# Designs tried in a protein design chat: VHH binders against C-glycoside deglycosidase alpha subunit (carB). Part 36

Target 1, 368 residues: C-glycoside deglycosidase alpha subunit (carB), of Microbacterium trichothecenolyticum (Aureobacterium trichothecenolyticum) (a0a0m2h8p8)
Amino acid sequence: MTALGTPIQGVTLYSFTRAFHGREYDLEGLIRKTAADGFGPGLEIIGFSSFRGFPAIDDAYAGWFRDLIDEVGLVTTSLAVNADIGIHRDRLLNQDELIEYMTLQIKAAAKLGFPIARVQISIEPDSMEALAPIAEAHGVTLALEVHADQYASHPRILALRDRYEKVGSPFLGFTMDWGATVSGFAPSLIEAYRRRGASEELLGQVVDLWNTYYEQGPPADQADHGQRFGSFIGLAARHGRPDLGIDFGINGTGLFGPARVDDWRTIAPWIKHVHGKFFGIDENGEEPSVPVRDLVKLLVENGYNGAISSEYEGWHWNYWQSPFDIISDEQAVQRSAAEAAGSRMITDLAEARTQLGAWLPNTEGAHA
Key: E = the ipSAE of ESMFold2; O = the ipSAE of OpenDDE; V2 = 0.75 times the mean of E and O plus 0.25 times the DockQ between their complexes.

## First folded at step 15 (VHH; framework vhh_8h63_2)

Design x3 (from v3 with Y52W; at its last look DockQ between E and O 0.65; V2 from the best seeds 0.00; counts 0 for: pae E 2.4 > 2, unsure alone 62.9 < 65)
Fold by ESMFold2, look of step 15:
Structure x3 (fold): chain B 368 residues (1-368), chain A 118 residues (1-118)
Amino acid sequence: as target 1 above (368 residues)
Amino acid sequence: ELQLVESGGGLVQAGGSLTVSCAASGRTFSDNYMGWSRQAPGKERELVAVIWSGGSTYYADTVKGRFTISRDNAKNTLYLQMNSLKPEDTAMYYCAAYEYKFGETDYWGQGTQVTVSG
């Protein structure tokens, strides 16, 4: 019997990537906008794309950042870090070099005030194990992101869970990404294909095909996965649009993960952070592709007290809507869902700081 | 930025075999869908094969049973083994990495020429 959770409302600045890369906003401007628009109190930032000199962060810069966060009334929750071993032009990192690179980023997270480092799914169990004492030494929880085309009960994820159990460190866990449990092909992506000239007949059949596979759940094996991909290719070709086939296939068999909401129970005790990934908000104020209400209910009923960082991913194709309005609307769904589950989302700064500190392990009072 | 360089193309007699390779640099491709496409003179570019991070594969009907795609993540290298080659397989072969987002961010190599005579 677990007490109901009270998740912390938040956002990842990843949601505003186009505004940042288009120079409409710099980092300070996005942070101020986030606070002013009420997207906090939780704040996730992508380290290597956002901070000057990352992962080398001098004390004056860290001081400026922490002062800004205090001024605008936010709580740093998660720093997205880079575990890609292919970062050099001419070679791959070996394990020792990866551990060294990750150590610098863990130290940067600590210095900037982030209690969580979100780790990319590509990192292997041996590397996570090697990082555990470093994470403990700096008080930074490592949370490996589970996203499509993987899912909570995927064999690779279960192998990590089993390794976490063997290691016994409270500083290892997962970031739950809602893209693994999508329930509908994103209407905004369908609109983007329409703008590329896809006929209504083709688009209707893409949705119908995806719904057929959704009813089946994740592919049974590699042959099934390949056949699904080929079905999207064939569909595009039959309508005279072979140029759209690979886009349909990759998005339909990869980006929109068809695992069920309850699948998350298999790793629930290790979930330390949540990416509330979503693709848009419809005319009724609901997310038509991601079962936000069911996901929030699951987290509440399982006692989740961490942050949910709203993560808008539709910006890749949606040039006609403001990402700031879309985030605001999605967070309203989350708040409503938490209330319907008998709880609430924490939106108060002081409550968020207190709860986050109690939720995550630290160097004082840490336990296995 | 991810960079892709193909190699291993050449002249082969009909019925022969050839392996082409694609070396990636700038990042690992382990999280990407990887594939081979080809373009014959005067024709549209054609998807040949795709391999997913989990090891599943897709082959175009024109090459199924004759071509094998594989990847070596430790060497950041993609391969296409081509057996029972036909004159119709003559084309420039391109390595590609596909992104989950709208296809505007796909990465392509410069290509390697395969010519099948006889």
Scores: ipSAE 0.476, ipTM 0.785, lowest interface PAE 2.4, mean pLDDT 89
Fold by OpenDDE, look of step 15:
Structure x3 (fold): chain B 368 residues (1-368), chain A 118 residues (1-118)
Amino acid sequence: as target 1 above (368 residues)
Amino acid sequence: ELQLVESGGGLVQAGGSLTVSCAASGRTFSDNYMGWSRQAPGKERELVAVIWSGGSTYYADTVKGRFTISRDNAKNTLYLQMNSLKPEDTAMYYCAAYEYKFGETDYWGQGTQVTVSG
């Protein structure tokens, strides 16, 4: 029997995007707030959105950042990096330049102390293979994000898995995103639509439609996926609200994935990081749309010792509740779930650092 | 910030073909739903086609079987191949990137005019 995992509590600063954009906090302030409010010890940051000049990080800045992290008592877990071939306005990057650009980001991750680079879902197996030795050289694990509308058993993801197996590098893996295995629409989203004037009848039918697809499982193929998207658009139109159609479709077939929790078992050995995506906490202290408890249980049972970055995605539509409160409540659910699974969430900094350093592959000179 | 620039529009005879393109810059669009919409004079903007990062596609019934949406990640470009064009296809065609979001924060290009003569 595989030893039970002890996931590390964490958060992605992405969860606080609204606060950041509203200039309520700068990066340092947000980091301090994160630590102070106990959202750590794991800290995930999006590179381009958070670090000026990214991926060019000078030594002084890296030093400052590392010192700050140490000061506030957090452990860096994952740096979200981008395969942005359009980073420049004047021209596009070719494949070689993309690899180079990714290399710069990997170096930046290493320099800043992130043991994981979350790679966008758009990256192809060939690119991941090409980046493997670079990742290894810098002691940075590349964890491609499995994000809705894809899921663990999606053909593309399986292709990546197979490539990982072939390559045989421990520095290649996946970032599990909980959005791929949602159990229902978020009530806050429904409320948001309600506030936009959607009738109860329409909302009921939208929910029913999603539930129908959920019962059916993930779309059988690309055509099916498109058809499901169209169904939401059509539904909105039939109710005289075509303006909501695209939103219904995007959320219903893109953000809220219909795969079942056990689907993650397909790639469980390669899960290196987790985006604990969620959308809200209800009056009972539960996440009604994301099976957080089952997901945490699955991770624990599969010996996952990485971080779970709480990723509050409800901030896109929820302006009436504090992201800080919601994240705090969600992390409580995670802790409870881990305990129920016969384990625990790691909330101690030293333990988190030790475990992460031991669980992830490393290279001499690399910093975890 | 993501910027979208459409091109390829023009005058084409009924039954003809045309390909419009959308070049993305500033940031990657790979994590977005990419799509084409069109707006004819006096009509509301309508969604024409969408492509997901995973490659799945959606087409409006009015263009199904005639239009093909595709993307080239290496070129960070979105395409709409339009075949068997009809006068009713005449419209300003817009490229859009839809984020996992709520509300009207999508990215749009300036549009490219497609005119189909009868």
Scores: ipSAE 0.431, ipTM 0.792, lowest interface PAE 1.1, mean pLDDT 92
ESMFold2 (binder alone), look of step 15: mean pLDDT 79; pTM 0.797

Design x4 (from v3 with S53P; at its last look DockQ between E and O 0.05; V2 from the best seeds 0.00; counts 0 for: pae O 7.4 > 2, unsure alone 64.9 < 65, placed apart)
Fold by OpenDDE, look of step 15:
Structure x4 (fold): chain B 368 residues (1-368), chain A 118 residues (1-118)
Amino acid sequence: as target 1 above (368 residues)
Amino acid sequence: ELQLVESGGGLVQAGGSLTVSCAASGRTFSDNYMGWSRQAPGKERELVAVIYPGGSTYYADTVKGRFTISRDNAKNTLYLQMNSLKPEDTAMYYCAAYEYKFGETDYWGQGTQVTVSG
């Protein structure tokens, strides 16, 4: 039997987006707070949103950042990088341009000390294959994010898996996003809609519609996804609230994915990073919309020794609760879940560094 | 896009009252979450109060019982009634319109200065 995994506690600064927007914290301040409040030791950052000049990172800045990370006692886990093929308004990037663009970001990740680059779901197998030697050269693992409306057993994801297997590089993998396998809408989201004047009847029907899709399973293809999206828009319109239609659609199909937890087993050996996406913690200390406990159990049972970055996504609509408190409570659920699974979450910095360095592939000069 | 302009700030004695206003333009804000934040020199910006489209309110603990946030949708105006002012309330007060949708940013005014003398 494979040894039980010991996931590393972590957080993505994305969770604190509102704090950034509100100028409550700058990057340094937020990093310090993250460490001080015990959200680490794992730290994930979005490159373009957090680092000025990204992906061009000068040595001085990289040095400063690394020093800061060391000072506050965190371990960098994943840098979220973007595959902005639409960066130009007039045309899409071609393959060579994309590879170049991704290379710059990989270099930046390496320079800043991130062993993982989270790659957006839009990247194709050919591109991942092309990027594999570049990733390896810099000691950066590319972990393509599996995000709703896709899921582990989605044809596109399976194609990537198969390509990974063919390529045989340990520097290719997936970022597991919990949003792909939720069990229902977040109560806080429903409340947000309620506060926007949505009728109980409409809300009930929105929930019922989602549940219907949940029972049916995830969308089989883009056409099916589109149809489901449209159904939410139509539902809103029928109730005289077309203004909510897009929101229902986005949340109902693009944020709250209907795949089952066990679906992750399909790609479990290639999961290199985890976005512990969640939306709220209820009065009982549980996440009512994300099966956090089952997800953590699955990771533990599959020997996952990477980081789980708590990703609080509820900040988009929840203005009445502190993201810091909510994240703290969610991490408590993770810890409890890991223990229940016969393991634990790693919260010690030194242990986290050691484990991550041993678990992820690295090359000379790469951050461990 | 919403444009926000704060007004009503000034110098007030401790224990006094002051009302600041935020005028929104460009579109109606009836469906927006609106809020006040403040920032004192050398301190972090902090959320003071939020009012939701449905009228529900949130207050920071530091201002509960003293401040009242309200809105006039017909006038596209947000208010913050501040009573029992303290020197600690001295700050630049900013009005915000919060967006609900993914990928959208919040809107902020330039702020109005409130100074409470001790």
Scores: ipSAE 0.012, ipTM 0.271, lowest interface PAE 7.4, mean pLDDT 92
Fold by ESMFold2, look of step 15:
Structure x4 (fold): chain B 368 residues (1-368), chain A 118 residues (1-118)
Amino acid sequence: as target 1 above (368 residues)
Amino acid sequence: ELQLVESGGGLVQAGGSLTVSCAASGRTFSDNYMGWSRQAPGKERELVAVIYPGGSTYYADTVKGRFTISRDNAKNTLYLQMNSLKPEDTAMYYCAAYEYKFGETDYWGQGTQVTVSG
């Protein structure tokens, strides 16, 4: 039997994107609030959107950041990096240039104290393989994010898993994003559509259509996927709201992934970090769209000792609720779920630091 | 941030073929839903085709079987191959990139004109 995991509580600052872009908080302010409100000890940050000059991080700036983290009592867990080969206006990066660009980001993660770099789903297996020795050299685990419209058993994800096994590097893995395993259309998004004037009849049919696809699971093939998108387009048009069609299609076939919780077992040994993606908390203090309790139970039962970064994504449409209250409530669900599974979430700073260090590979282990 | 530039439009005979392209810059679009829309004189803009990050496609009924959307992620370029063109396909064709947001699209190109004669 696998020993029970004790996941580390944490948050990604992505959850507070509206407050950051709205200039209610700067980076330092969000870090201080994260600590003060008890969302840590784990902290994930989006590199390109958060750090001035990223990926070029000078020593003085890194020193300021590390001093701030020490002052407020957090543990840096994951830095979201970008495998964006389209960064140049008039050409794409070739593989050597991509490796160079990723190397700069890996170095930035190391300099800032992040042991994990969350990598975008588009990166190819050859590039991940080429990055493995670089990741090892800097002590940074590369964790490719698996999210909708993909899922753990998706052929592209399996190809990466098989490559990871062939390469054998402990510095390659996945970030598990809970958005791939959604079990209900987000009620807060339905409310947002209502506020845009969608009729109750239309809203009921959007939910019913999504639930029909949820019962079927992920699309059988590309044609099925496209037909689902077209069905949402057609639904909006039939109700005299063709202006909502793209929105329904993108969210209904892209944002809310209908894979099942147990699908994650397919890649469980390679999960290094978790995005606890969610869209809101209902009147009963539960997440009605994401099966948080089942997901935490799965992680506990599989011995997961990494961080779960709560990742609120409802901020795109929910202007009437505080994201800080919503994060607090979702983390309470995670703690309750871990206890119900016979374990707990780690919320103590010193314990989190010790466990994270034991959970992830380090350069001494690789060179000894 | 993301910039989209269409090209390849022009005059073509009814029954002919034409490919329009959309070069994306400033960011990789391989993680994006990408699409083509068109607007004919005196008509509202309509969605023509979408391609998903994983390669799945959607086509409007008016173009299904005649148009093919594709992307070359290595060149960060989106294509629309248009076959069996009809005068009714005459329109300004716009490239779009979508993200998971509350809205129709985040990014649009300036368009490329396709004119089908006869």
Scores: ipSAE 0.400, ipTM 0.738, lowest interface PAE 2.9, mean pLDDT 89
ESMFold2 (binder alone), look of step 15: mean pLDDT 80; pTM 0.800

Design x5 (from v3 with T105Y; at its last look DockQ between E and O 0.63; V2 from the best seeds 0.00; counts 0 for: pae O 2.6 > 2, unsure alone 63.5 < 65)
Fold by ESMFold2, look of step 15:
Structure x5 (fold): chain B 368 residues (1-368), chain A 118 residues (1-118)
Amino acid sequence: as target 1 above (368 residues)
Amino acid sequence: ELQLVESGGGLVQAGGSLTVSCAASGRTFSDNYMGWSRQAPGKERELVAVIYSGGSTYYADTVKGRFTISRDNAKNTLYLQMNSLKPEDTAMYYCAAYEYKFGEYDYWGQGTQVTVSG
């Protein structure tokens, strides 16, 4: 009975991390490339790794950035901020210091034109509650990222959801990360292991082991998680490849989350932004690891009008394909999926700006 | 950037106990896969124990039941309690943070020597 959603197409620059760190592109160049290649209109940026001096953003720099965004025809959607209390060499932040640090980053997001600050999963419910009036004062929605090895119905996430309901602020929510609902071990990662000399027998068994865990769903508890990690380690060792054990374990238990698509319904009313995490595109033009079509259908059917930021994460191992081509292909899958669900992805700049403004709370609504 | 400093190694008699520590700075453990590995002269580095986001643990079969990995998030410190030590446990013990899902940018400490005699 809910009107169909029309998600906004977009991308996170996290997708292009190797190109940025390899100095192939500076920030301005990457923003221009993003617009030119048609990955927008939505744009997500990692604040603490992209803007020199972040969160200290002066007015002239913010003006330059906003002018650039307007020139190239993008819409700033989400700014990833740093909630890590261990950012100093010699001590941890206490809660008051964390709130102050987050406040600076919320102000930076507002100054740069981002209506969402994507918050790292490590932040505690008391801190999110304390930040709510600050988020409201600056018109910036705080969206805590739910990613593997977490999932929507995880007890930690439910505790946050329950706190959001109690607080009642429209400026608190979640970023849905598709890595929590993976349905297959990434074939491009299997190819990367093959290029490192893994035998076909080992590779087949890695996939079989992951599929066994997928059928079981998320680990029942921390002991089960550790046992799964150890099973991948042991598999590598039995094939004479203990050097691959950590890689198998980390990716198999920490990157490819086996929760089911429908699990997202548990927090659907609080989803403000989406990371369209994915790991590659196959010969048929489909994502073989992430159920993109089912996820887009779920969002459309539940009235989601926010942005989906395509987030390519296969760059950790895939050195033989262009990340720009891979993003282009994945976004085509998203557009096709939305059409098949009876809707569309918004790719028009003016429509995106209008819809994003309507989707998110603003200071007028919060203070009226 | 993340920095790791181990301490607490030394000489211990077989059957004895030691605790080694790893202090981290630059970010918290709660967002990392952290662990201990060891390397004896002429041998490959061997994974000893891992502790994950959320506190779950893994132990190599060679130390299971004798060693305990733990962390203190308030101190941003990783521990390895080693009980019932054997001469075979003699090695340089390294603290590691496992970054990037392919493992190409792992962070390692300088190591702390554990020597078990007798």
Scores: ipSAE 0.492, ipTM 0.799, lowest interface PAE 2.4, mean pLDDT 89
Fold by OpenDDE, look of step 15:
Structure x5 (fold): chain B 368 residues (1-368), chain A 118 residues (1-118)
Amino acid sequence: as target 1 above (368 residues)
Amino acid sequence: ELQLVESGGGLVQAGGSLTVSCAASGRTFSDNYMGWSRQAPGKERELVAVIYSGGSTYYADTVKGRFTISRDNAKNTLYLQMNSLKPEDTAMYYCAAYEYKFGEYDYWGQGTQVTVSG
């Protein structure tokens, strides 16, 4: 039997996007608050949105950042990188240039001390294969994000898995995003629609429609997925609210994925990072739309020793509750879930650093 | 910030084919739902087709079987192949990008005119 995993508590600064955009905090301030409020020890950051000049990181800045991380008592887990071939307005990057650009980001990750680079879902198997030796050279694990509308057993994801197996590099893996395996719409989302004047009848039907698809499972193919998307649009239109149609579709098929928790078992050995995506915590202290407890249990049972970055996605529509409070409550659910599974979440910095360093592949001097 | 620029519009005879393109710049659209909408004179803008990050597609009933939406991530470009065009397909065609979020940050191009003669 595989030893039970001990996931590391963490957070992505993405969760605090509103605070950042509202200029409540700068990067340093947010990092300090993250640490002070106990959202760590794991810290995930989006590169292009958080680091000025990314992926060009000078030594002085890298030094400053590392010192800050050490000072506040966090451990860097994942840097979200982008396959941004449209980075220039006047010219698109070709494949070689894309690889080069990814290389720069990998280097930046290494320089800043991130052992993982979260790669966007759009990256193809050939590109991942090409990037494998580069990742290895810099001691950075590439973890392609499995994000709705895809899921673990999605043909594209399986193709990537198969490529990983073929390549045989320990530096290739996946970022598990919990949005792919939700159990229902977030009440806060429904409330948001209510606040936009959606009738109770419409909302009820939207929920019922989603539940129907949930019972059916993830879409069988692209056509089926499209049909489901269209059904949400049509539903909105029938109720005289076509303006909500696309939103229903996007959320109903692209943000709230209908795959079951067990679907993750198909790629569990290659999960290197986790986006603990969630949308809200109810009055009982539970996440009503994401089966957090089951997801954590699955990770524990599969020996996952990486970080779970709490990713509060409800901030897009929920402007009436504090993201800080909600994230705190969600992390409590994670801790409780891990304990119930016969394990625990790692909240100690030193232990987190040690475990992450031992669990992820590394090269000598890669993070120097 | 994502910028979208449509191209490929023009005059085509009924029954003909045309491909319009949408070039994205500023950033990748990999995390967006991408779509085409159209607006004919005196009519409301209507959704024509959508392609998801995973490659799944949606088509309006009016264009199903005739139009094909696709994307090339390597070129950061969205396409709409229009076959068996009809006069009623005449419209300004707009490229759109939608974030994986509630009702915010929709991006639109300036549109490309498609005219189908009877």
Scores: ipSAE 0.109, ipTM 0.598, lowest interface PAE 2.6, mean pLDDT 91
ESMFold2 (binder alone), look of step 15: mean pLDDT 79; pTM 0.803

